# VH-VL binders against q8ixk2r445to577: the designs that were tried, part 305

Target 1, 133 residues: q8ixk2r445to577
Amino acid sequence: FFGMLQNKGLTDYCFDYNPPDENQIVGHQVILYLCHGMGQNQFFEYTSQKEIRYNTHQPEGCIAVEAGMDTLIMHLCEETAPENQKFILQEDGSLFHEQSKKCVQAARKESSDSFVPLLRDCTNSDHQKWFFK
Below, E stands for the ipSAE of ESMFold2; O stands for the ipSAE of OpenDDE; V2 stands for 0.75 times the mean of E and O plus 0.25 times the DockQ between their complexes.

## First folded at step 16 (VH-VL)

Design a1 (framework fv_cosibelimab; at its last look DockQ between E and O 0.75; V2 from the best seeds 0.00; counts 0 for: pae O 5.9 > 2)
Fold by ESMFold2, look of step 18:
Structure a1 (fold): chain C 133 residues (1-133), chain A 121 residues (1-121), chain B 112 residues (1-112)
Amino acid sequence: as target 1 above (133 residues)
Amino acid sequence: EVQLVQSGAEVKKPGSSVKVSCKASGGTFSRWAISWVRQAPGQGLEWMGVIIPYFGTANYAQKFQGRVTITADESTSTAYMELSSLRSEDTAVYYCAKSRYYGRGSAFDYWGQGTLVTVSS
Amino acid sequence: NFMLTQPHSVSESPGKTVTISCTRSSGSIAYHYVQWYQQRPGSAPTTVIYEDNQRPSGVPDRFSGSIDSSSNSASLTISGLKTEDEADYYCQSYDHSNKHWVFGGGTKLTVL
């Protein structure tokens, strides 16, 4: 799967990556923003290794969750996907992080009008449902 | 270091076309968002359109839809803006500009030097 | 569709403080980053504020940006005004419905 990774509950919001330095992409948080349909910073690929790849940088970035954290952070992809970079996009649209056993949920960042994907206990909420467009 | 170098000034007759080039260096041109912005004499900045070369995606301001074509050549790291059916009110300085990413309001952090296009009889 | 409205001109003495406003006509200004550009005569614009209130390296801290949701406006503030600050200033924001960039009309700053 490839394209804009959209949230069902938070309508018209996509995974979005906007590192402060476009040449140093590691270690910054993935956010959610209004889908623009132009690719680039909202273009992601879901691979056979269960990675979510960021396609606007070479070498490619892969979304990871660091131990004990709930935020989705950009790492460099590796030849064999590390466990913290593996997500299962299920048929019902849930996005399950294997290592943590939690689901990706669209959430409002505290006291702001910005949104981020976070790991939360899995529920049937539409805010935990995702699809590529 | 990122640089955007544009083609030289042009004088055109009404009804003709102009094609301005914008050669990029110092980065990964194919993945950039390259916009074209014009400025008529004594006037403000006006966004015309954008291309993302790698994805082949372009989007144009409604005012210019049908008259403007924005293209890119990855092998030469060059973007082009062609404006057809020129009128006297198209006399302006035309800039290319790069943003880090599309949407949310990323800044145009690098600009070309500008290309003066004069439309006169 | 929206417009960004700026005063046509502002004037102030060296050493003083000037504020240039940028008012968004529809939709909340807080949902999309605002940029500010400085353009000196004969030159391409350069960024002085990005992402509402961030300064690029090399831009002195006497330049600041802010958002006022109650007036639906952004502001560029220049304190300790210097003669080299004389320029045109443009605000800019994103139009999501059309996926376009919108510039304000521009403000001519004169330092007397």
Scores: ipSAE 0.306, ipTM 0.765, lowest interface PAE 3.8, mean pLDDT 89
Fold by OpenDDE, second read of step 17:
Structure a1 (fold): chain C 133 residues (1-133), chain A 121 residues (1-121), chain B 112 residues (1-112)
Amino acid sequence: as target 1 above (133 residues)
Amino acid sequence: EVQLVQSGAEVKKPGSSVKVSCKASGGTFSRWAISWVRQAPGQGLEWMGVIIPYFGTANYAQKFQGRVTITADESTSTAYMELSSLRSEDTAVYYCAKSRYYGRGSAFDYWGQGTLVTVSS
Amino acid sequence: NFMLTQPHSVSESPGKTVTISCTRSSGSIAYHYVQWYQQRPGSAPTTVIYEDNQRPSGVPDRFSGSIDSSSNSASLTISGLKTEDEADYYCQSYDHSNKHWVFGGGTKLTVL
């Protein structure tokens, strides 16, 4: 699966990644923003290694969850996907992080009008449903 | 250092077409979005359209839909803007501009030097 | 569709502070980044502010950007005004409805 990773509950919002330095793509948080369908900062791929890869430029970035965090941070992809980069996109649209045993939820950033994907306890909320488009 | 170098000035007749080039250097062209912005004499900046070369995706301002075509050649790091059915009102300086990302990351951090296109009978 | 409205012109003496406003007609100014561009006569535009309040390298700290959600406007402030600051200034932001970028009408800054 590849393309825009769009949320069901938060209508018209997609995964979005804009590192400050286009040549240094790791270490920053993935956010949600209105879907534009142009690729680039909203292009992701779900791989057979259960990775969510960003943009597919070399070196490729993979979404990771750092210890003790509930945010999605971009790391470099590795030959063998590390445990903190493994996700299961289930048939019901839930995006499950294997290591934390939590689901990715579209959430409002505190004290902001912006949105981010956060790890939360798994529910049946449409805000935890995702699909590629 | 990133640089955008555009093709030279053009003089065109009404009804004809013009194609302006924008060659990039000093960075990774495939990571960018390239926009075209024009400025009529004594007027403000007007966004025309954008291309994401790596993905081959383009979008245009409604005003120019059907009349403008933006393309890119990754092998030469060059973007092109072709405007057809030229009219006198199209007389302007045309700029290419680079941005890191589409949408929210909308800053045009580097600009070409501009290309004057004059449309006159 | 939305518009960005700027004053047509502003003027101030050297050493003083000037502010240029940019009002968004619809949509939240706070949610969509605003950029500011400087254009000196006969030259291409250059970025002086991006993402509301960030300065590119080489832009002096006399230039600053801010957002006012209550008025749905952005502001470019230039302190310690210098003769070289005389230029046209344009704000710009993103239109998510049309997936377009929109420029303000531009403001001519005259240093008296």
Scores: ipSAE 0.864, ipTM 0.944, lowest interface PAE 0.6, mean pLDDT 95
Fold by ESMFold2-Fast, scan of step 16:
Structure a1 (fold): chain C 133 residues (1-133), chain A 121 residues (1-121), chain B 112 residues (1-112)
Amino acid sequence: as target 1 above (133 residues)
Amino acid sequence: EVQLVQSGAEVKKPGSSVKVSCKASGGTFSRWAISWVRQAPGQGLEWMGVIIPYFGTANYAQKFQGRVTITADESTSTAYMELSSLRSEDTAVYYCAKSRYYGRGSAFDYWGQGTLVTVSS
Amino acid sequence: NFMLTQPHSVSESPGKTVTISCTRSSGSIAYHYVQWYQQRPGSAPTTVIYEDNQRPSGVPDRFSGSIDSSSNSASLTISGLKTEDEADYYCQSYDHSNKHWVFGGGTKLTVL
């Protein structure tokens, strides 16, 4: 699967990656922003290794969650995906992070009008349902 | 460093078309969002449209839809803006500009030097 | 479809502080980033502020940006004014409904 990774509950929002420097893409948090349909900073690929890849800017990044954290951050992709970079996209649209046993949920960033994907206990909420457009 | 170099000034007659080029260097051209912005003499900046070469996606300001076409040639790292059915009101300096990201993070961090297009009879 | 409204001109003496406003007619100014561009005669614009309040490398600390949600406006503030700050200044933001960028009408800054 590839394309814009859109939320079912927060219907106009897509995964978005806009680090301060397009030539230094590692180490920043993935955000949610209004879907624009133009690709680029909202274009992600779901791979057979269960990675969510960002390759619009170089080097290629893979979304990861550090142990004990709930934020999605961009790491370098590896030849064999480490466990913290593996997300299971289920048929119901849930995006399950197997290492933590949590699901990716669209959530409001503290004290702002910004939205971010965060790991939360799995529920049937539409805010935890994702699909590629 | 990033450079955007545009083609030279043009004088056109009403009813004709013009195609301005913007050659990029110093980065990954295909992955950028390249916008075209014009400025009539003594007037403000007016956004015309954008292309993201790698994705083949383009979008245009409603005022210019049907008259403007923005294309890119990845092999030469060159973006083009073609404006048809020219009128005297189209006399302006035309700029290309690079954005880091589309939508939210879309500051125009590098600009071409501008191309003066004069439409007169 | 919305407009970004700026004053046509502002003037101030060297060493003083000037503030240029940019008011959004529809939709929240805070929801989409605002950029500020400086354009000197005969030159292409250059970015002085991006993402509401960030400065590109090389832009002096005298330039700052802010957002005021209550007035639905953005502001560019230039302190310690210098003669080289004379230029036209344009704000810019994003229209998601049409997926367009929109520029303000521009403000001519004169340093007397």
Scores: ipSAE 0.698, ipTM 0.888, lowest interface PAE 1.3, mean pLDDT 91
ESMFold2 (binder alone), look of step 18: mean pLDDT 91; pTM 0.933
OpenDDE, look of step 18: ipSAE 0.021; ipTM 0.662

Design a10 (framework fv_cosibelimab)
Fold by ESMFold2-Fast, scan of step 16:
Structure a10 (fold): chain C 133 residues (1-133), chain A 121 residues (1-121), chain B 112 residues (1-112)
Amino acid sequence: as target 1 above (133 residues)
Amino acid sequence: EVQLVQSGAEVKKPGSSVKVSCKASGGTFSRWAISWVRQAPGQGLEWMGVIIPYFGTANYAQKFQGRVTITADESTSTAYMELSSLRSEDTAVYYCAKSRYYGRGDAFDYWGQGTLVTVSS
Amino acid sequence: NFMLTQPHSVSESPGKTVTISCTRSSGSIAYHYVQWYQQRPGSAPTTVIYEDNQRPSGVPDRFSGSIDSSSNSASLTISGLKTEDEADYYCQSYDHSNKHWVFGGGTKLTVL
């Protein structure tokens, strides 16, 4: 699967990665933003190693969650995916982070109009359902 | 350092077409968003359209839909803007401009030097 | 579709402060970032403010940007005016519905 990774509950929002420096793709948080359909910063690939890969920049990045954190951040991909970079895309659209045993949920950031994907206890909420478009 | 270099000035007759080039250097051209902006003499800036070379995706301002085509050649790191059915009102300086990311409305951080297109009989 | 409206011209004496407004006709000015470009005669525009209030490297701190949701406008403020600030200034934002950028009409700044 590849394309724009869109949320079922938070309509018109997609996974988005806009690092401040295009030559420094590592270490920043993945956000959610209005889907534009043009690829680029919203284009992701779900791989056979259960990675969510960002292919817009070189070198390619892989989404990861650091121990004890709930935010999704960009790391460099490895030849063999480490456990913190593995997400199980389930039949119901849930995106399960294997190492933490939590699900990716679309969430509002503080009092702002900004949205981010965060790890939360798994529920049957549409805010935890994702699909490629 | 990023640099955008455009083709030279053109004089065209009404009803013809013009194709302006914008050659990029110093960065990852194919991953950028390259916009075209024009400015008629004594007038303001007018956005025409954009292309993201790697994805081959383009989008155009409503005013120019049907008359403008923006393309890119990744092998030469060059973007092109072709405007057809030229009228005297199309006389303007045409700029290419780079932004990092399309969807968020990022700033145009680098601009070409501009290409003057004059449409006269 | 929306328009970004700027005053056609503003003028001020050297050393004074000037503010140029950019008002969005429909939808919130805060929906997307606002940028400000400076254009001197015969030159391509250059960025003086991006993402509402950020300055590129090399732009003096006397240039600042702000957003006022109550008036649905963005503002560019230039303090300590110098003769080299004389230029046309354009605001810009993004229209998500149509997937395109929108420029304001431009403001001619005269420093007399």
Scores: ipSAE 0.449, ipTM 0.825, lowest interface PAE 2.6, mean pLDDT 90

Design a11 (framework fv_cosibelimab; at its last look DockQ between E and O 0.15; V2 from the best seeds 0.00; counts 0 for: pae E 12.0 > 2, placed apart)
Fold by OpenDDE, second read of step 17:
Structure a11 (fold): chain C 133 residues (1-133), chain A 121 residues (1-121), chain B 112 residues (1-112)
Amino acid sequence: as target 1 above (133 residues)
Amino acid sequence: EVQLVQSGAEVKKPGSSVKVSCKASGGTFSRWAISWVRQAPGQGLEWMGVIIPYFGTANYAQKFQGRVTITADESTSTAYMELSSLRSEDTAVYYCAKSRYYGRSHAFDYWGQGTLVTVSS
Amino acid sequence: NFMLTQPHSVSESPGKTVTISCTRSSGSIAYHYVQWYQQRPGSAPTTVIYEDNQRPSGVPDRFSGSIDSSSNSASLTISGLKTEDEADYYCQSYDHSNKHWVFGGGTKLTVL
């Protein structure tokens, strides 16, 4: 699966990654923004290694969850996907992080009009449903 | 250092087409979005469209839909803007502009020097 | 569609502070970043503020950007005004409904 990773509950919002330095793409938080369908900063791929890869430029970035955090941070992809980069996109649209046993939820950023994907306890909320478009 | 160098001034007749080029250097062209912005004499800036070369995706302002075509050649790091069915109102300086990302963070951090296109009978 | 409205012109003496407003007609000014561009006569535009309040390298800190959600407007403030600041200034933001970028009408700053 590849393309925009769009949320069901938060209508018309997609995964979006905008690192401050286009040549240093790791270490920053993935956000949600209105879907534009142009690729680039909203282009992701779900791989056979259960990675969510950002774009297709080398070196490729993979979404990771760091210890003790509930945010999605971009790391470099590795030959063998580390445990903190493994996700299961289930048939019902839930995006499950294997290591934390949490689900990715579209959430409003505190004291902001912006949105981010956060790890939360798994529910049947549409805000935890995702699909590629 | 990133640089955008545009092709030279053009003089065109009404009904004809013009194609302006924008050659990029000093960075990773495939990671960018290239927009075209024009400015008629004594007027403000007007966004025309954008291309993301790596994906080959383009979007245009409604005003120019069907009349403008933006393309890119990654092998030469060059973007192109072709405007057809030219009219006198198309007389303007045309700029290419680079941004890192589409959408939220689409700030133009580098600009071409501009290309004057004059449309006159 | 939305519009960004700027004053047509502003003027101030050297050393003083000037503010240029940019009001968004619809949509949240707080969620869609605003950029500011400076254009001196006969030159291409250059970026002076991006993402509401960030300065590119080389832009002096006397240039600052701010957002006012209550008025749905952005502001460019130039302190310690210099003669070289005389230029046209344009705000810009994103129209998500059309997936377009919109410029304000521009403001001519005259240094008296």
Scores: ipSAE 0.822, ipTM 0.934, lowest interface PAE 0.8, mean pLDDT 95
Fold by ESMFold2-Fast, scan of step 16:
Structure a11 (fold): chain C 133 residues (1-133), chain A 121 residues (1-121), chain B 112 residues (1-112)
Amino acid sequence: as target 1 above (133 residues)
Amino acid sequence: EVQLVQSGAEVKKPGSSVKVSCKASGGTFSRWAISWVRQAPGQGLEWMGVIIPYFGTANYAQKFQGRVTITADESTSTAYMELSSLRSEDTAVYYCAKSRYYGRSHAFDYWGQGTLVTVSS
Amino acid sequence: NFMLTQPHSVSESPGKTVTISCTRSSGSIAYHYVQWYQQRPGSAPTTVIYEDNQRPSGVPDRFSGSIDSSSNSASLTISGLKTEDEADYYCQSYDHSNKHWVFGGGTKLTVL
């Protein structure tokens, strides 16, 4: 699967990655932004290793969640995916983070009008349902 | 280090077409979003459209739909803007501009020097 | 469709501070980043502020950007005005409904 990773509940929003330096893509938070359909910073690949890969810029990045955190951060991809970079895309659209046993949810950033994907306890909410467009 | 160099001035007759080039250097052209912006004499900036070379995706301002085509050649790191059915009011300086991302955070961080296109009979 | 409205002109003396506003007619100014471009006579535009309040390398800290959600406007502030600041200034933001980038009408800054 590859394409724009869109939320079912927050209907107009897609995974988006816009780090300050296009040549240094590691270490920044993945955000949600209005889906534009142009690819680029909203284009992700779901791999057989259960990675969510960002390959528009070099080096290729893989979405990860650091221990004890709930934010999705861009890390370097490894030849063998580490556990913190593995997400199971379920048939119902849930995106389950194996290491934390939590689900990715579209959420409003506190005291802000911006949205981000965060790890939350798994529920049947449409805000936890994702699909590639 | 990043530089955008545009083709030279053109003088065209009404009803003809013009194709302006924008050659990029100093980075990875295919990853960028390249926009075209024009400015009629004494007027403000007007966005015309954009291309993202790696994805082959393009989008155009409604005013120019059907008349403008933006393309890119990744092998030469060159973007093109072709405007057809030229009218005298298309007389303007045409700029290409690079942005890091499309949508959010789409500041134009580098601009070409501009190409004057004059449409007269 | 929305408009970004700027004053047509502003003037100030060297060493003073000037502020140029950019008001969004519909939709929140805060939902989409605002950029500011400077265009000196006979030159291509250059970016002086991006993502509301960030400065590119080489732009002096005399230039700053801000957002005021209550008036639905962005502002470019230039302190310690110098003659080389004389230029046209354009704000720019995103129209998601049409997937277009919208420029303000431009403000001519005269430094007397």
Scores: ipSAE 0.721, ipTM 0.887, lowest interface PAE 1.1, mean pLDDT 91
Fold by ESMFold2, look of step 18:
Structure a11 (fold): chain C 133 residues (1-133), chain A 121 residues (1-121), chain B 112 residues (1-112)
Amino acid sequence: as target 1 above (133 residues)
Amino acid sequence: EVQLVQSGAEVKKPGSSVKVSCKASGGTFSRWAISWVRQAPGQGLEWMGVIIPYFGTANYAQKFQGRVTITADESTSTAYMELSSLRSEDTAVYYCAKSRYYGRSHAFDYWGQGTLVTVSS
Amino acid sequence: NFMLTQPHSVSESPGKTVTISCTRSSGSIAYHYVQWYQQRPGSAPTTVIYEDNQRPSGVPDRFSGSIDSSSNSASLTISGLKTEDEADYYCQSYDHSNKHWVFGGGTKLTVL
């Protein structure tokens, strides 16, 4: 699968990656932003290794969750996907993080940031449902 | 230094059209979201529609669909709102407003000074 | 689509605190930023709160915004009321389903 990874519950919001330094794409948080065709960094690929790849930049980034954290952070992709970079996009649209046994949920951040994807206990909420567009 | 300067007041007859201009300065006009918001005397704010000049397509509030046309001229950094088939209840101050980066926070951060349009017999 | 409902008017004495509510009719307010605008008579609106609880530069810290998910409402709170705060106040949120900007009906604040 490839394209914009959109949330079902937070309608028209997609995964977005806009690091503050375009030359250092590692270590910054993935956010949610209005889905659009205006050249934002909203193109992702779901691979056979269960990675979510950020393919608009080289070297390619892969979404990861660091141990004990709930935020989605950009790492460099590796030839064999590390455990913290493996997500299962299930038939019901849930996006399951294997290592943590949690699901990705659209959430509003109370700080100066916008909406973000966060790991939460899996539920049947539409805010935990995702699809590629 | 962002500024939005609108055209002057208009007096119109019922059934006619009005075209209000909004000249932008101090930024990258083509990437702005320029909205039009009106306010009838003693009434609240009413959003009419929006354009992002680079894409050239507008989106309109349902109430005004078919009567309003919003356009932009990138070469002059000017947005326009044209309202047709005017009625007396279209008497209002018409504002243009810029939102902060399209879709980001959805806040209007700069407003034009307003243009009074009076529709009377 | 949704509506934002505000009280038509509120009043309070100088030095006191007032809260203006903004209730969203459908969909969770927690997933959509709320802005607040102040409009003095004869003037264009100006932003006093954006993104729920952020103040633009120049807006005094006696203006604050908050969200209550259980009542599905936002609030603008003004403490230490001054005569100059007498104005109309509008909340606003974005309708992402229709790609529309939605304003509340407005609240006239009288400082007596």
Scores: ipSAE 0.006, ipTM 0.557, lowest interface PAE 12.0, mean pLDDT 86
ESMFold2 (binder alone), look of step 18: mean pLDDT 91; pTM 0.934
OpenDDE, look of step 18: ipSAE 0.020; ipTM 0.670

